VHH binders against Acylphosphatase (acyP). Designs and how they scored, part 12

Target 1, 93 residues: Acylphosphatase (acyP), of Lacticaseibacillus paracasei (q038c3)
Amino acid sequence: MVKLAKQIVVRGRVQGVGFRWATKMIADNLDISGTIENRSDGSVFIQAAGEPLNLAKFVAKVKAGPNPYANVSTYEEQPLEDVPNFRGFQVTG
Key: E = the ipSAE of ESMFold2; O = the ipSAE of OpenDDE; V2 = 0.75 times the mean of E and O plus 0.25 times the DockQ between their complexes.

## First folded at step 8 (VHH; framework vhh_7d4b_2)

Design e6 (at its last look DockQ between E and O 0.74; V2 from the best seeds 0.00; counts 0 for: pae E 2.3 > 2, grease 24.4 > 24.2)
Fold by ESMFold2, look of step 8:
Structure e6 (fold): chain B 93 residues (1-93), chain A 120 residues (1-120)
Amino acid sequence: as target 1 above (93 residues)
Amino acid sequence: QVQLVESGGGVVQPGRSLRLSCAASGFTFSSYDMGWYRQAPGKQRELVASISDSGGYTNYADSVKGRFTISRDNSKNTMYLQMNSLKPEDTAVYYCAKDLFYGSGSYDYWGQGTQVTVSS
């Protein structure tokens, strides 16, 4: 089965607002695997892999903000060329 | 079992200060963003302040900016809210919350609350 993978950086009101765990809930519901972590510059870094349609749904929900307290002002993504063998979706930092 | 216990509330005159504490147990405290909410009589709970898992990022409602300071001590599993220059409109029950989940999350994400009353 075909999985696509992306790495994603979001900025805005994204740290200290429950972003990572809300995003994990979305990922788990869409069968997206990967990782999410806070970065020291205030951004959130995500690696996400899954079936193309579900990954597109995941991206849309992240861009919209995974809960009412988050505000995503900047969204960047790149294809993840070397897809790690993720086991579920994990908050790593 | 997730437990959150607020303390430090009371009755004070306008312009005075209070310091609230939230003691947390039953989960890995250092892995979660945390927040303080308040609920005035007849109103819905509103987010007052929030803090990232490491303490490096904080957010405040406009009505409390410059007066309230949120902090945490991960070695003691405790979050704090220093409330200075208190106003009658700050009167509410104050709740600490794990992870700031929206809406009707599990009751395990909320404490029992501590009353703050600011009156002449």
Scores: ipSAE 0.388, ipTM 0.742, lowest interface PAE 2.3, mean pLDDT 89
Fold by OpenDDE, look of step 8:
Structure e6 (fold): chain B 93 residues (1-93), chain A 120 residues (1-120)
Amino acid sequence: as target 1 above (93 residues)
Amino acid sequence: QVQLVESGGGVVQPGRSLRLSCAASGFTFSSYDMGWYRQAPGKQRELVASISDSGGYTNYADSVKGRFTISRDNSKNTMYLQMNSLKPEDTAVYYCAKDLFYGSGSYDYWGQGTQVTVSS
């Protein structure tokens, strides 16, 4: 199976609103592996890998906000060429 | 088993202050965002305030901004809500909440609640 990977940075109301664990639940449901962490600048950093169609669905849900109270004002992504050996989708910080 | 226990509620006159506490157990407290909900009689439960895992970021409902302050002490597995300048419309049962899924297809964990009554 072909897998793609992306590195994602989101900003807005993305901390203190259950963003990380909501994102993990979405990732688990879509068989997306990777990591998610809060950064000190208020952003959330995501590395995500999976089948292209599932990854596209994952990205769409992240952009929309993983729950009703998240508000993503900025979305940035880039291809992740060197994909780490992810163990599922982990909340790392 | 996740357990959240609220305390600090009571009956106060308008303009007074209360400080609520939430004691958490059964999970890695410092890994989760936390928050306070409230439900008044005949009204839907609403988010009052939330706080990030490290406490670095907070969010407030417009109705409580400038009056309420949410904080946490991860070394004590405890979250707080300082409520100043209380108004009658703040009367409700206040609930401590874990992770804050906000009904996005997952069950939210919260305690039994603590009653706050603001009345002259």
Scores: ipSAE 0.477, ipTM 0.782, lowest interface PAE 0.8, mean pLDDT 91
ESMFold2 (binder alone), look of step 8: mean pLDDT 83; pTM 0.837

## First folded at step 10 (VHH; framework vhh_7d4b_2)

Design f1 (from e4 with Y107W; at its last look DockQ between E and O 0.77; V2 from the best seeds 0.65)
Fold by OpenDDE, look of step 10:
Formats: structure tokens, C-alpha cells, sequence
Structure f1 (fold): chain B 93 residues (1-93), chain A 121 residues (1-121)
């Protein structure tokens, strides 16, 4: 029942490459809840919460790129202390 | 049901142009990245171009960069591929795709039936 949450920003070739929905598939498979969205600056913004081990796996896959077309050049994360009541993992924009 | 229908293919001489269209239905078009793939006889399917959900970001294969332009009109649920300066090596069946390929549990790739593009003198 212990959950951690992170706020993540990734840059690189992360838009127009199916990054968001691929990430959602990974999140769903790892029981990670949260949101993912494209930002106007070309980055992808993620909020993710889940069991610590699963969250670590999720982060690892995001860093590596959720699919072969993605290329993450920059990864930034910080703890998300005020965790919204996520309904699964949603692509929000 | 997700549907993608390509159109605009044909036979053209080298140097000519074609414009492909992909009509999408059965899903929230504006929420997905889209792309064009092509497969020539005896060759593997390859990504030609992709475009982000809003159209703000595009990606191109090196072989088509500067000649092809991918675009979308989310109000029409349609994606386009403007193909200029066509070459014989562009001959292939062109497929419209939602998202992009990746084999993860639960992942589904959606394709159209494809449209034939033939560039020949």
C-alpha cells in the first residue's frame, strides 16, 4: 500500500513519436497511476505514482524511451508530495 | 472501431508530386500522434514521417527530409503527406498509422489498408 509519486520532465525526441501512449501502456502494466502531457516547449510532463519498485521500473523505461522511436536526451524528476487522486494513467494532452 | 483510410496514391513520373490523405475515425484523433509508413516490395516497413498530436512537432526519415511534409487537420480528423520531388525509390505502399510501433503488452497498432505510390519514368 506504500506509494511514491514523482513529477517528471523529459526532453529530446519525445513528441510525435508515440511517447505518451507508449508510456501509458507501460504505466498500466506496472500499475502506475498518473498523467502524461505534451508541453508547448516540446517536452513531456509526467506525474506518476505507484508502488516504489514498480515506479522505479516505470522510471527506468521512461528514461530509456518508451518505444524505439523516442530519444530522451534530458530527464528531470522531483518528488511529488501532494499526489492528486489519479484515475489510472491518463494521457491528458 | 478505429479506422484509418488512406487515399491519394497513384502512378507518377520522377520529380512529380503526390498528396496522400488519411481519414481517421473511431477514436479521438487529436489525442494521438500519427505517422506514415511505407513498405516496398521485398523491403521492411519503414517510418516515413510522424507528427505530434497538435502538429507542433514532426519527424522525418532522412531519405524524405526536405521533400515530404506531414501535416494534420484535427478539425477534419485527417492527416496528410505532401510528397514532392518523388523518386523511384519512393515507390511503396504507404500506410497511415496511429501512434507508432511498439510491442508491449496491451499495445495495439492501427493501420489503414495502404495506398500504392508508384514512381516510374
Amino acid sequence: as target 1 above (93 residues)
Amino acid sequence: QVQLVESGGGVVQPGRSLRLSCAASGFTFSSYDMGWYRQAPGKQRELVASISDSGGYTNYADSVKGRFTISRDNSKNTMYLQMNSLKPEDTAVYYCARDLFYSEPGWSDYWGQGTQVTVSS
Scores: ipSAE 0.776, ipTM 0.894, lowest interface PAE 0.5, mean pLDDT 92
Fold by ESMFold2, look of step 10:
Structure f1 (fold): chain B 93 residues (1-93), chain A 121 residues (1-121)
Amino acid sequence: as target 1 above (93 residues)
Amino acid sequence: QVQLVESGGGVVQPGRSLRLSCAASGFTFSSYDMGWYRQAPGKQRELVASISDSGGYTNYADSVKGRFTISRDNSKNTMYLQMNSLKPEDTAVYYCARDLFYSEPGWSDYWGQGTQVTVSS
C-alpha cells in the first residue's frame, strides 16, 4: 500500500562479482522496483522502491551481500522524494 | 542461445604457464561480469577469478593471486586466464561462466563444458 523509495550507493567488492543480477533476483522476489548500475568509480548505484517491510528486507540483503562473492564495505542511502515510475527492477548498466 | 567454449588446457610441468580462452556467443558479452571456476576430482567447484563487464575490476582466489591473471577483450567476445607458475594443486577442469553463479533456486547456470588442466612432473 504505502511505498518508500531510496537511492543507495554500495562500495567494496561489488563489481565483477555478479552483484547486480543477484540483487535483481532479490528485488524481484520482494516486489521491489527500481534500477541498479555499475558506476565508473567502482561503486554500485541502486534506486529501490517498495512497501516498507519489503524494502527493509531488501536493504538488509544488499548490506549482507546479495551473493557469496560480494563484500559490501560501505553502504550509503538517501530517501527518494521524487519517485520515478519504475517498471520492475532493471539492471541498467 | 548462450554458448561458452573453453580452450587452452593441457598437460604441463610444474612452474610452466598456460593461457585459457573462453569464446562467448549468444548474448551481449560486454554487458556481463564473467568468471573462471575450477573443479578437481572430489572437490567442490570454486571461483578462481572474476572480471567486471568493462574489465576494470578483477577478483582472485587467494590460492592463485599473483600467479593468475584474468582479462577480457570485448571486441572479440573472449575472456582469458593467464596461468603462470603452475602447481600440481592447480590440476582441475576449468570452466568459464557468464555472471557468477552459486547454488540458489532460480539461478540459471551459464557455463561452458570445461577444459582440463593437468600439472604433473
Scores: ipSAE 0.438, ipTM 0.734, lowest interface PAE 1.9, mean pLDDT 89
ESMFold2 (binder alone), look of step 10: mean pLDDT 83; pTM 0.847

Design f2 (from e4 with Y102F; at its last look DockQ between E and O 0.24; V2 from the best seeds 0.00; counts 0 for: pae E 10.3 > 2)
Fold by ESMFold2, look of step 10:
Structure f2 (fold): chain B 93 residues (1-93), chain A 121 residues (1-121)
Amino acid sequence: as target 1 above (93 residues)
Amino acid sequence: QVQLVESGGGVVQPGRSLRLSCAASGFTFSSYDMGWYRQAPGKQRELVASISDSGGYTNYADSVKGRFTISRDNSKNTMYLQMNSLKPEDTAVYYCARDLFFSEPGYSDYWGQGTQVTVSS
């Protein structure tokens, strides 16, 4: 099974609005593994890995805001060349 | 092992106040939205109040707006419910829960054992 991985940074109204849990629910439903954490600069950092189509769906939902209370003002991504051995999708910070 | 332990319930007269506490352990408390729910005998559980992971957003059931205040202290892994101007219709078992989605009833994955609140003349 072919997996791709990305690291993602989002900014906007993304902390204090349940963003991380809503994103984890989406990831679990799409069989995306990885991590998500708040950063001290107000951004949210995500590492996400999964099948290409499911990863694209995951990205689309993150960009759109994973719940009604989040607002993503900026979105940045970079590919991860090595896929870490994630077990599920975890909130790490 | 996720554990949620409620405290602060009791029997009080109408018009009085109570403060409920929920002590959380076994997970990173500051990463999760939380909620207070209540269940009267023979009724379905209902959402009382929700609070986002950092405390920046709250939501309340219409029946408690202006009387109840939800808060959290992430440094103490504790959520609170300040219950003012209590009425007999507030009588229920109150549950602390970890929410899967902010302000969405029925989307909680872990629950405490509950604490009884009885408001009686």
Scores: ipSAE 0.005, ipTM 0.229, lowest interface PAE 10.3, mean pLDDT 86
Fold by OpenDDE, look of step 10:
Structure f2 (fold): chain B 93 residues (1-93), chain A 121 residues (1-121)
Amino acid sequence: as target 1 above (93 residues)
Amino acid sequence: QVQLVESGGGVVQPGRSLRLSCAASGFTFSSYDMGWYRQAPGKQRELVASISDSGGYTNYADSVKGRFTISRDNSKNTMYLQMNSLKPEDTAVYYCARDLFFSEPGYSDYWGQGTQVTVSS
């Protein structure tokens, strides 16, 4: 199967609002693998891989905010060419 | 299993302070964002404050900003809510929550049984 992968950085009200675990729930439901972590600068860093259509859905939900309390003010993404061997979608930090 | 137990509620006069505690067990406390919600009779549940996994970031409802302080001690698996300058409108059952509220199907929230806070003269 064809898989795509993206590296994503989001900023805004994205920490302390259940962003990471909400994102994981979305990822699990869409069969997206990868990682998500809080960074010290207040941003959230995501690596995500999956079927193109599912990845698009995942990205859309992340951009919109994975729950009602999140507020994404900045969204940045780039292709992830060297995809790690992800074991599901994990909250790593 | 995930357990959250609130304590510290009570009856106080306006202007007084209370400190709520939430004791967590059954999961890696330090990995999760946590929060306090409250629900007054006849009103919807509302977020009061939330705190990131490490405690580095906090969020507050406008109605409590400057009066309430959320904090956590990950070594004790405990979250706190310092409530100062209490007002009658703060009267509610206060709930400790993990991950906060998810509206989509398949998401699960974990709550305590709540602790009653009553502010009245």
Scores: ipSAE 0.551, ipTM 0.814, lowest interface PAE 0.8, mean pLDDT 91
ESMFold2 (binder alone), look of step 10: mean pLDDT 88; pTM 0.892

Design f3 (from e4 with D33E; at its last look DockQ between E and O 0.63; V2 from the best seeds 0.00; counts 0 for: pae E 5.9 > 2)
Fold by ESMFold2, look of step 10:
Structure f3 (fold): chain B 93 residues (1-93), chain A 121 residues (1-121)
Amino acid sequence: as target 1 above (93 residues)
Amino acid sequence: QVQLVESGGGVVQPGRSLRLSCAASGFTFSSYEMGWYRQAPGKQRELVASISDSGGYTNYADSVKGRFTISRDNSKNTMYLQMNSLKPEDTAVYYCARDLFYSEPGYSDYWGQGTQVTVSS
């Protein structure tokens, strides 16, 4: 199966609101692998890999806010040319 | 086994303060965002305050902003809620909780047994 990978940074009301755990549930349901972590500047950093359609669905849900307490003010992404061999989707920080 | 134990509730007069504590065990406390919820008689549980795993970011319900302060001490596996300028409408059972996944129907929050706060003359 063909996979794409992205590196994502989101900002806004994204820390202290359950963002990472809600995002992990979405990723697990869509068979997205990768990592998610809080950064010290208040942003959330995500690496995500999966089938193109499922990755697009994942991105849409992240942009919309993965739960009702989150508010994504900015969304930035970069493609990852080499798809890392992630073991599931993990909250790393 | 995940265990969350609230303490510090009581009966107080309006305008007074209380400090709630939540002692956590059975998981890596420093890895989880935490929250305080409350439930008044006949009402649904509502999120009052939440705090990031490091303690650097907090959020509050509008009804408590400026009066309540959430904090945590990861070295003691304890979360706190400082409740100042208490009002009768703050009367409720207060719960601490882990895993703020309200919108995920297949996954449940872990939360404690609750501590009663009653604000009355």
Scores: ipSAE 0.061, ipTM 0.449, lowest interface PAE 5.9, mean pLDDT 85
Fold by OpenDDE, look of step 10:
Structure f3 (fold): chain B 93 residues (1-93), chain A 121 residues (1-121)
Amino acid sequence: as target 1 above (93 residues)
Amino acid sequence: QVQLVESGGGVVQPGRSLRLSCAASGFTFSSYEMGWYRQAPGKQRELVASISDSGGYTNYADSVKGRFTISRDNSKNTMYLQMNSLKPEDTAVYYCARDLFYSEPGYSDYWGQGTQVTVSS
């Protein structure tokens, strides 16, 4: 039951395009827990945790854009060492 | 239950304006990005415009840029589409959509019934 967690910031055409809820759908399908929120600077902030292979798949889909309308121009991630007790994957803002 | 109800459609001459409204209920409106789609007879449904949850970011189809403006009032649970300089090719049923979240173009989890917009001389 090894889990990894990442903190992710994406920029580009990532707001007003259904990015958050699309990402949630992907997360739910991959058993990824965490949170996603829009930031005032136009970026999207994600915390994601799950099985390493599933997390890798999740990251790949986020990078590619969770739907055809999204366009991720910048992707940044870092390990999330102190993983909160996520209740599923939630759109928090 | 989630409901989206469009209004404001009609028949207008080219160059005229219409303002569509979408009244939303049954969910936390301010938590969702919203959008307008349209479908002309014999054509696929296409995205017209979308707007972020706070309204701070908008996206437009190239065909409507500079003519259409999407906006929202979260205090009223309402989204709008101001359509100026209308053209015959804008004729379609316009649909309010709660979100764009699937891999298929033009997909949304919830749609309104649509409102007819007809632009003709």
Scores: ipSAE 0.428, ipTM 0.747, lowest interface PAE 1.1, mean pLDDT 91
ESMFold2 (binder alone), look of step 10: mean pLDDT 85; pTM 0.869

Design f4 (from e4 with S31D; at its last look DockQ between E and O 0.61; V2 from the best seeds 0.00; counts 0 for: pae E 3.2 > 2)
Fold by ESMFold2, look of step 10:
Structure f4 (fold): chain B 93 residues (1-93), chain A 121 residues (1-121)
Amino acid sequence: as target 1 above (93 residues)
Amino acid sequence: QVQLVESGGGVVQPGRSLRLSCAASGFTFSDYDMGWYRQAPGKQRELVASISDSGGYTNYADSVKGRFTISRDNSKNTMYLQMNSLKPEDTAVYYCARDLFYSEPGYSDYWGQGTQVTVSS
């Protein structure tokens, strides 16, 4: 069972549009674990871990906007070398 | 169980104001983004305004920018929509909703019953 992990920062119309909870629904359906939080600068920060194919699907849905009301203008990601032991996918802030 | 109860709708003349309220119960209100939607007869439901869990970020449909103001009071579990300079095209049933993606029509437990707003001479 090989898992990958990424940290992701998105900017745009991403706060106040249901982004975090829509992303959690997607993560739960794809068995992605991790966290998602609003940052005070208006960005959304995500840590996500899962099987490589499912993680790629998760990333694609996040980039496209997880619901019709979100607009992702900037997407940045970095691999996480150590895969944290997340408990499901949690909205943390 | 989650409850969302809208109030404040009515019949008003163009140019007047209304204030809608959404009373929330059955969940931790301060954890969720909230939104107001509307649906006019024969039209698809549209997002009018939305507000982040803290209230720090708001978003508006172009058709209502500068006229409508969304707000929330997390200590009272209540969201508001101040509707100024009302126009006949604002006539619709207005709904409050929790978490915009989760509050699409397939998640009716997170929608209010709606309140009618009618703007006519």
Scores: ipSAE 0.283, ipTM 0.653, lowest interface PAE 3.2, mean pLDDT 87
Fold by OpenDDE, look of step 10:
Structure f4 (fold): chain B 93 residues (1-93), chain A 121 residues (1-121)
Amino acid sequence: as target 1 above (93 residues)
Amino acid sequence: QVQLVESGGGVVQPGRSLRLSCAASGFTFSDYDMGWYRQAPGKQRELVASISDSGGYTNYADSVKGRFTISRDNSKNTMYLQMNSLKPEDTAVYYCARDLFYSEPGYSDYWGQGTQVTVSS
């Protein structure tokens, strides 16, 4: 029942490449809850919470790119202390 | 039910232009990245262009950069591919796709029936 949460910002070829929904599929498969959204600056913003091992797997896949078309050039993360009550993993924008 | 219907294909001479359209239904169009793929006889399907949900970001295959332009009108649930300066090597069936290839289990790409583009002198 121990959960960790992270706030993530990725840059690179991360929009227009199916990044968000691919990430959602990964999250769903790993029982990760949270949100993902495109930002106007071209970045993708992710909030993710889950079991520590699953979250680590999720992060690894996000870094690698959730699909072959994605190219993550920059990855930034920080702990998310105040975790919202996520309803699964949602693409919010 | 997700549906994608391509139109606008045809036979043209090299150097001419075509504009493809993709009419989408059965899902919230504005939530998804969209793209065009093409498959020539005996070749693998390849990504031609993709566009983000809002249209703010686009990606192109190197072979079509400067010649093709992908766009979308979310109010019409329609995506377009303006193809200028067409070449014989652009000959293929062009497919409209929701989102892009994803290798993880459970993901499904949605495609239209395709529209034939033939560039020949």
Scores: ipSAE 0.662, ipTM 0.855, lowest interface PAE 0.7, mean pLDDT 92
ESMFold2 (binder alone), look of step 10: mean pLDDT 86; pTM 0.873

Design f5 (from e4 with N59E; at its last look DockQ between E and O 0.08; V2 from the best seeds 0.00; counts 0 for: pae O 8.1 > 2, placed apart)
Fold by ESMFold2, look of step 10:
Structure f5 (fold): chain B 93 residues (1-93), chain A 121 residues (1-121)
Amino acid sequence: as target 1 above (93 residues)
Amino acid sequence: QVQLVESGGGVVQPGRSLRLSCAASGFTFSSYDMGWYRQAPGKQRELVASISDSGGYTEYADSVKGRFTISRDNSKNTMYLQMNSLKPEDTAVYYCARDLFYSEPGYSDYWGQGTQVTVSS
């Protein structure tokens, strides 16, 4: 089975509202590997890899906001051409 | 093993102030966004204030903006809520929480026992 990988930047009310750990819970449930971190400009940066269907589900949940306290106003993604060797889904910053 | 302990609640007259503390242990406190929730009798818990892991970003419920201030001291594993200009509507049990999941079973694992705040003449 082929994995896809994406890098994602979200903006809005995404820091200080539990976004990263809620997103990790979703990733772990969908068997998505990767990383998530807060950026100094207020955005959240995600690298995510997994089976295409599960990655699509993960993206949909991130766009919708992973918990009721987050508000995603801007969503941007780019494919990652080579799938990195992630070990699970980790909050890195 | 995660433990959150609220303190500082009490009974006060309208217009007065209280300061709540949340002592945290059993996890890396500085890695988590934190929040204060409250629940009045017969009501659903509501998020009152939240603060990012570094303390650089905060959010407040509209009903408390300008009156309440959330803060944290990561060196002491402690979060605070300064509650000024208290109103009877602020009467509730106040809870500190890790990760700011909503309060339904299966979505929020880490809450304190709560501290009662009563604002009454």
Scores: ipSAE 0.204, ipTM 0.601, lowest interface PAE 4.3, mean pLDDT 87
Fold by OpenDDE, look of step 10:
Structure f5 (fold): chain B 93 residues (1-93), chain A 121 residues (1-121)
Amino acid sequence: as target 1 above (93 residues)
Amino acid sequence: QVQLVESGGGVVQPGRSLRLSCAASGFTFSSYDMGWYRQAPGKQRELVASISDSGGYTEYADSVKGRFTISRDNSKNTMYLQMNSLKPEDTAVYYCARDLFYSEPGYSDYWGQGTQVTVSS
């Protein structure tokens, strides 16, 4: 089973709007493992790993905004080569 | 059919508390993530709090964090919102919402009719 992993940084209205919770719900539903956290600069940092198709779906939903109240103005991603042993998808900060 | 019925709203003075309830029927309550939303006059609907299907995880809007507590009793098909230290800016219609089904990611697909919460001196 092939898995891919990405490191993602999003900016915009991405804090205080249930972004992390919504993202976790999406991740859980798509069998995506990883972490999500708020950063002091107002951005959200995500590490996500899963089956390539599911990861693509996950990314698409994050880009679109994981809920109607979020607004992603900037999306950046890079491959995550050293994939940690994630225990599900966790909100870590 | 899916039904969500809110109750517990009312008029209170600032600093007081209210407890909202949402009675769910017509679906497997324990299989869905749930949430509370609110909409004040002239403002957009906003997320207040969310709770996972099992109740093991919750998240809150920054504006209510530390004051509001979301919970659920799956044996009663009921979700709650304990609202403490209420402020005038909490005045809104509060809606119970069914968020995500485990196998179907997406946005909320069902809402209650809402219950009015008014915080005024």
Scores: ipSAE 0.014, ipTM 0.271, lowest interface PAE 8.1, mean pLDDT 88
ESMFold2 (binder alone), look of step 10: mean pLDDT 86; pTM 0.872

Design f6 (from e4 with G56S; at its last look DockQ between E and O 0.67; V2 from the best seeds 0.00; counts 0 for: pae E 2.4 > 2)
Fold by ESMFold2, look of step 10:
Structure f6 (fold): chain B 93 residues (1-93), chain A 121 residues (1-121)
Amino acid sequence: as target 1 above (93 residues)
Amino acid sequence: QVQLVESGGGVVQPGRSLRLSCAASGFTFSSYDMGWYRQAPGKQRELVASISDSGSYTNYADSVKGRFTISRDNSKNTMYLQMNSLKPEDTAVYYCARDLFYSEPGYSDYWGQGTQVTVSS
């Protein structure tokens, strides 16, 4: 089955509010693989890969905020042409 | 086995201070955002304050801003809540939590047992 992959950067109230671990729970439930990390500029960086429908659901939840405490004020994405073979979805930073 | 143990609660008069501690074990404490919740009689648990894994980012409920300070010491696997200028409305059981998914029960598996804070004349 075809997998798509994206790089995502989100900004807003996204660090110190449990964003990364709430996002990991969503990814695991949707069989999305990839990584998520805090960046020093206050943003969160995500690489995500999965089946197109599940990836779309994942993106929608990230944009809406993965928990009640997060607020995503900006969302940026780029497609990944090479779909990496991630080992599950991991918090890396 | 993940364990979170709160301490430092008590009975104090309005205007006084308390300092809560949360001792964590059974997981890599420094990898997780953490939070303090409270639950008053007849109310749902609410997030009082949260702190990033490094301690660099914090968030507070409006009702406690300027009075409460969350902090952590990753070398001691301990999170703290300094509560100043306490009011009767702060009376609640205070819980530390590892997972900041939602306010309602059933979304977080990792809560402490709670410590009672009572603010009364």
Scores: ipSAE 0.374, ipTM 0.719, lowest interface PAE 2.4, mean pLDDT 88
Fold by OpenDDE, look of step 10:
Structure f6 (fold): chain B 93 residues (1-93), chain A 121 residues (1-121)
Amino acid sequence: as target 1 above (93 residues)
Amino acid sequence: QVQLVESGGGVVQPGRSLRLSCAASGFTFSSYDMGWYRQAPGKQRELVASISDSGSYTNYADSVKGRFTISRDNSKNTMYLQMNSLKPEDTAVYYCARDLFYSEPGYSDYWGQGTQVTVSS
């Protein structure tokens, strides 16, 4: 029942490449809850919460790119202390 | 039910233009990245172009950069591919796709039936 949460920002070829929904599929498979959205600056913003080992796996896949078309050039994360009450993993924008 | 219907294909001479359209239904079009793939006889399917949900970002295969333009009208649930300066090597069946390929279990791309584009002198 222990959960960790992270806030993540990725840059690179991360929009227009199916990044968000691919990430959602990964999240769903790993029982990660949270949100993902495209930002106007071209980045993708993720909030993710889950069991620590699963979250680590999720992060690894995000860093690698959730599909072959994605190319993550920059990855930034920070702990998310105030975790919203996520309803699964949602693509919010 | 997710549906993608391509149109606009045809037979043209080299140097001519075609404009493909993809009519989408059965899902929230504006929430998804979209793309065009093509498959020529005896070749693997390849990504031609992709476009972000809002249309703000586009990606192109090197072979079509400067010649093809992908766009979308979310109010019409339609995606387009303007193909200029067509070459014989552009001959293929062109497919409209929701999102792009990824290998994780449970993921499936949605495709249209395809539209034939033939470039021949």
Scores: ipSAE 0.803, ipTM 0.903, lowest interface PAE 0.5, mean pLDDT 92
ESMFold2 (binder alone), look of step 10: mean pLDDT 87; pTM 0.880

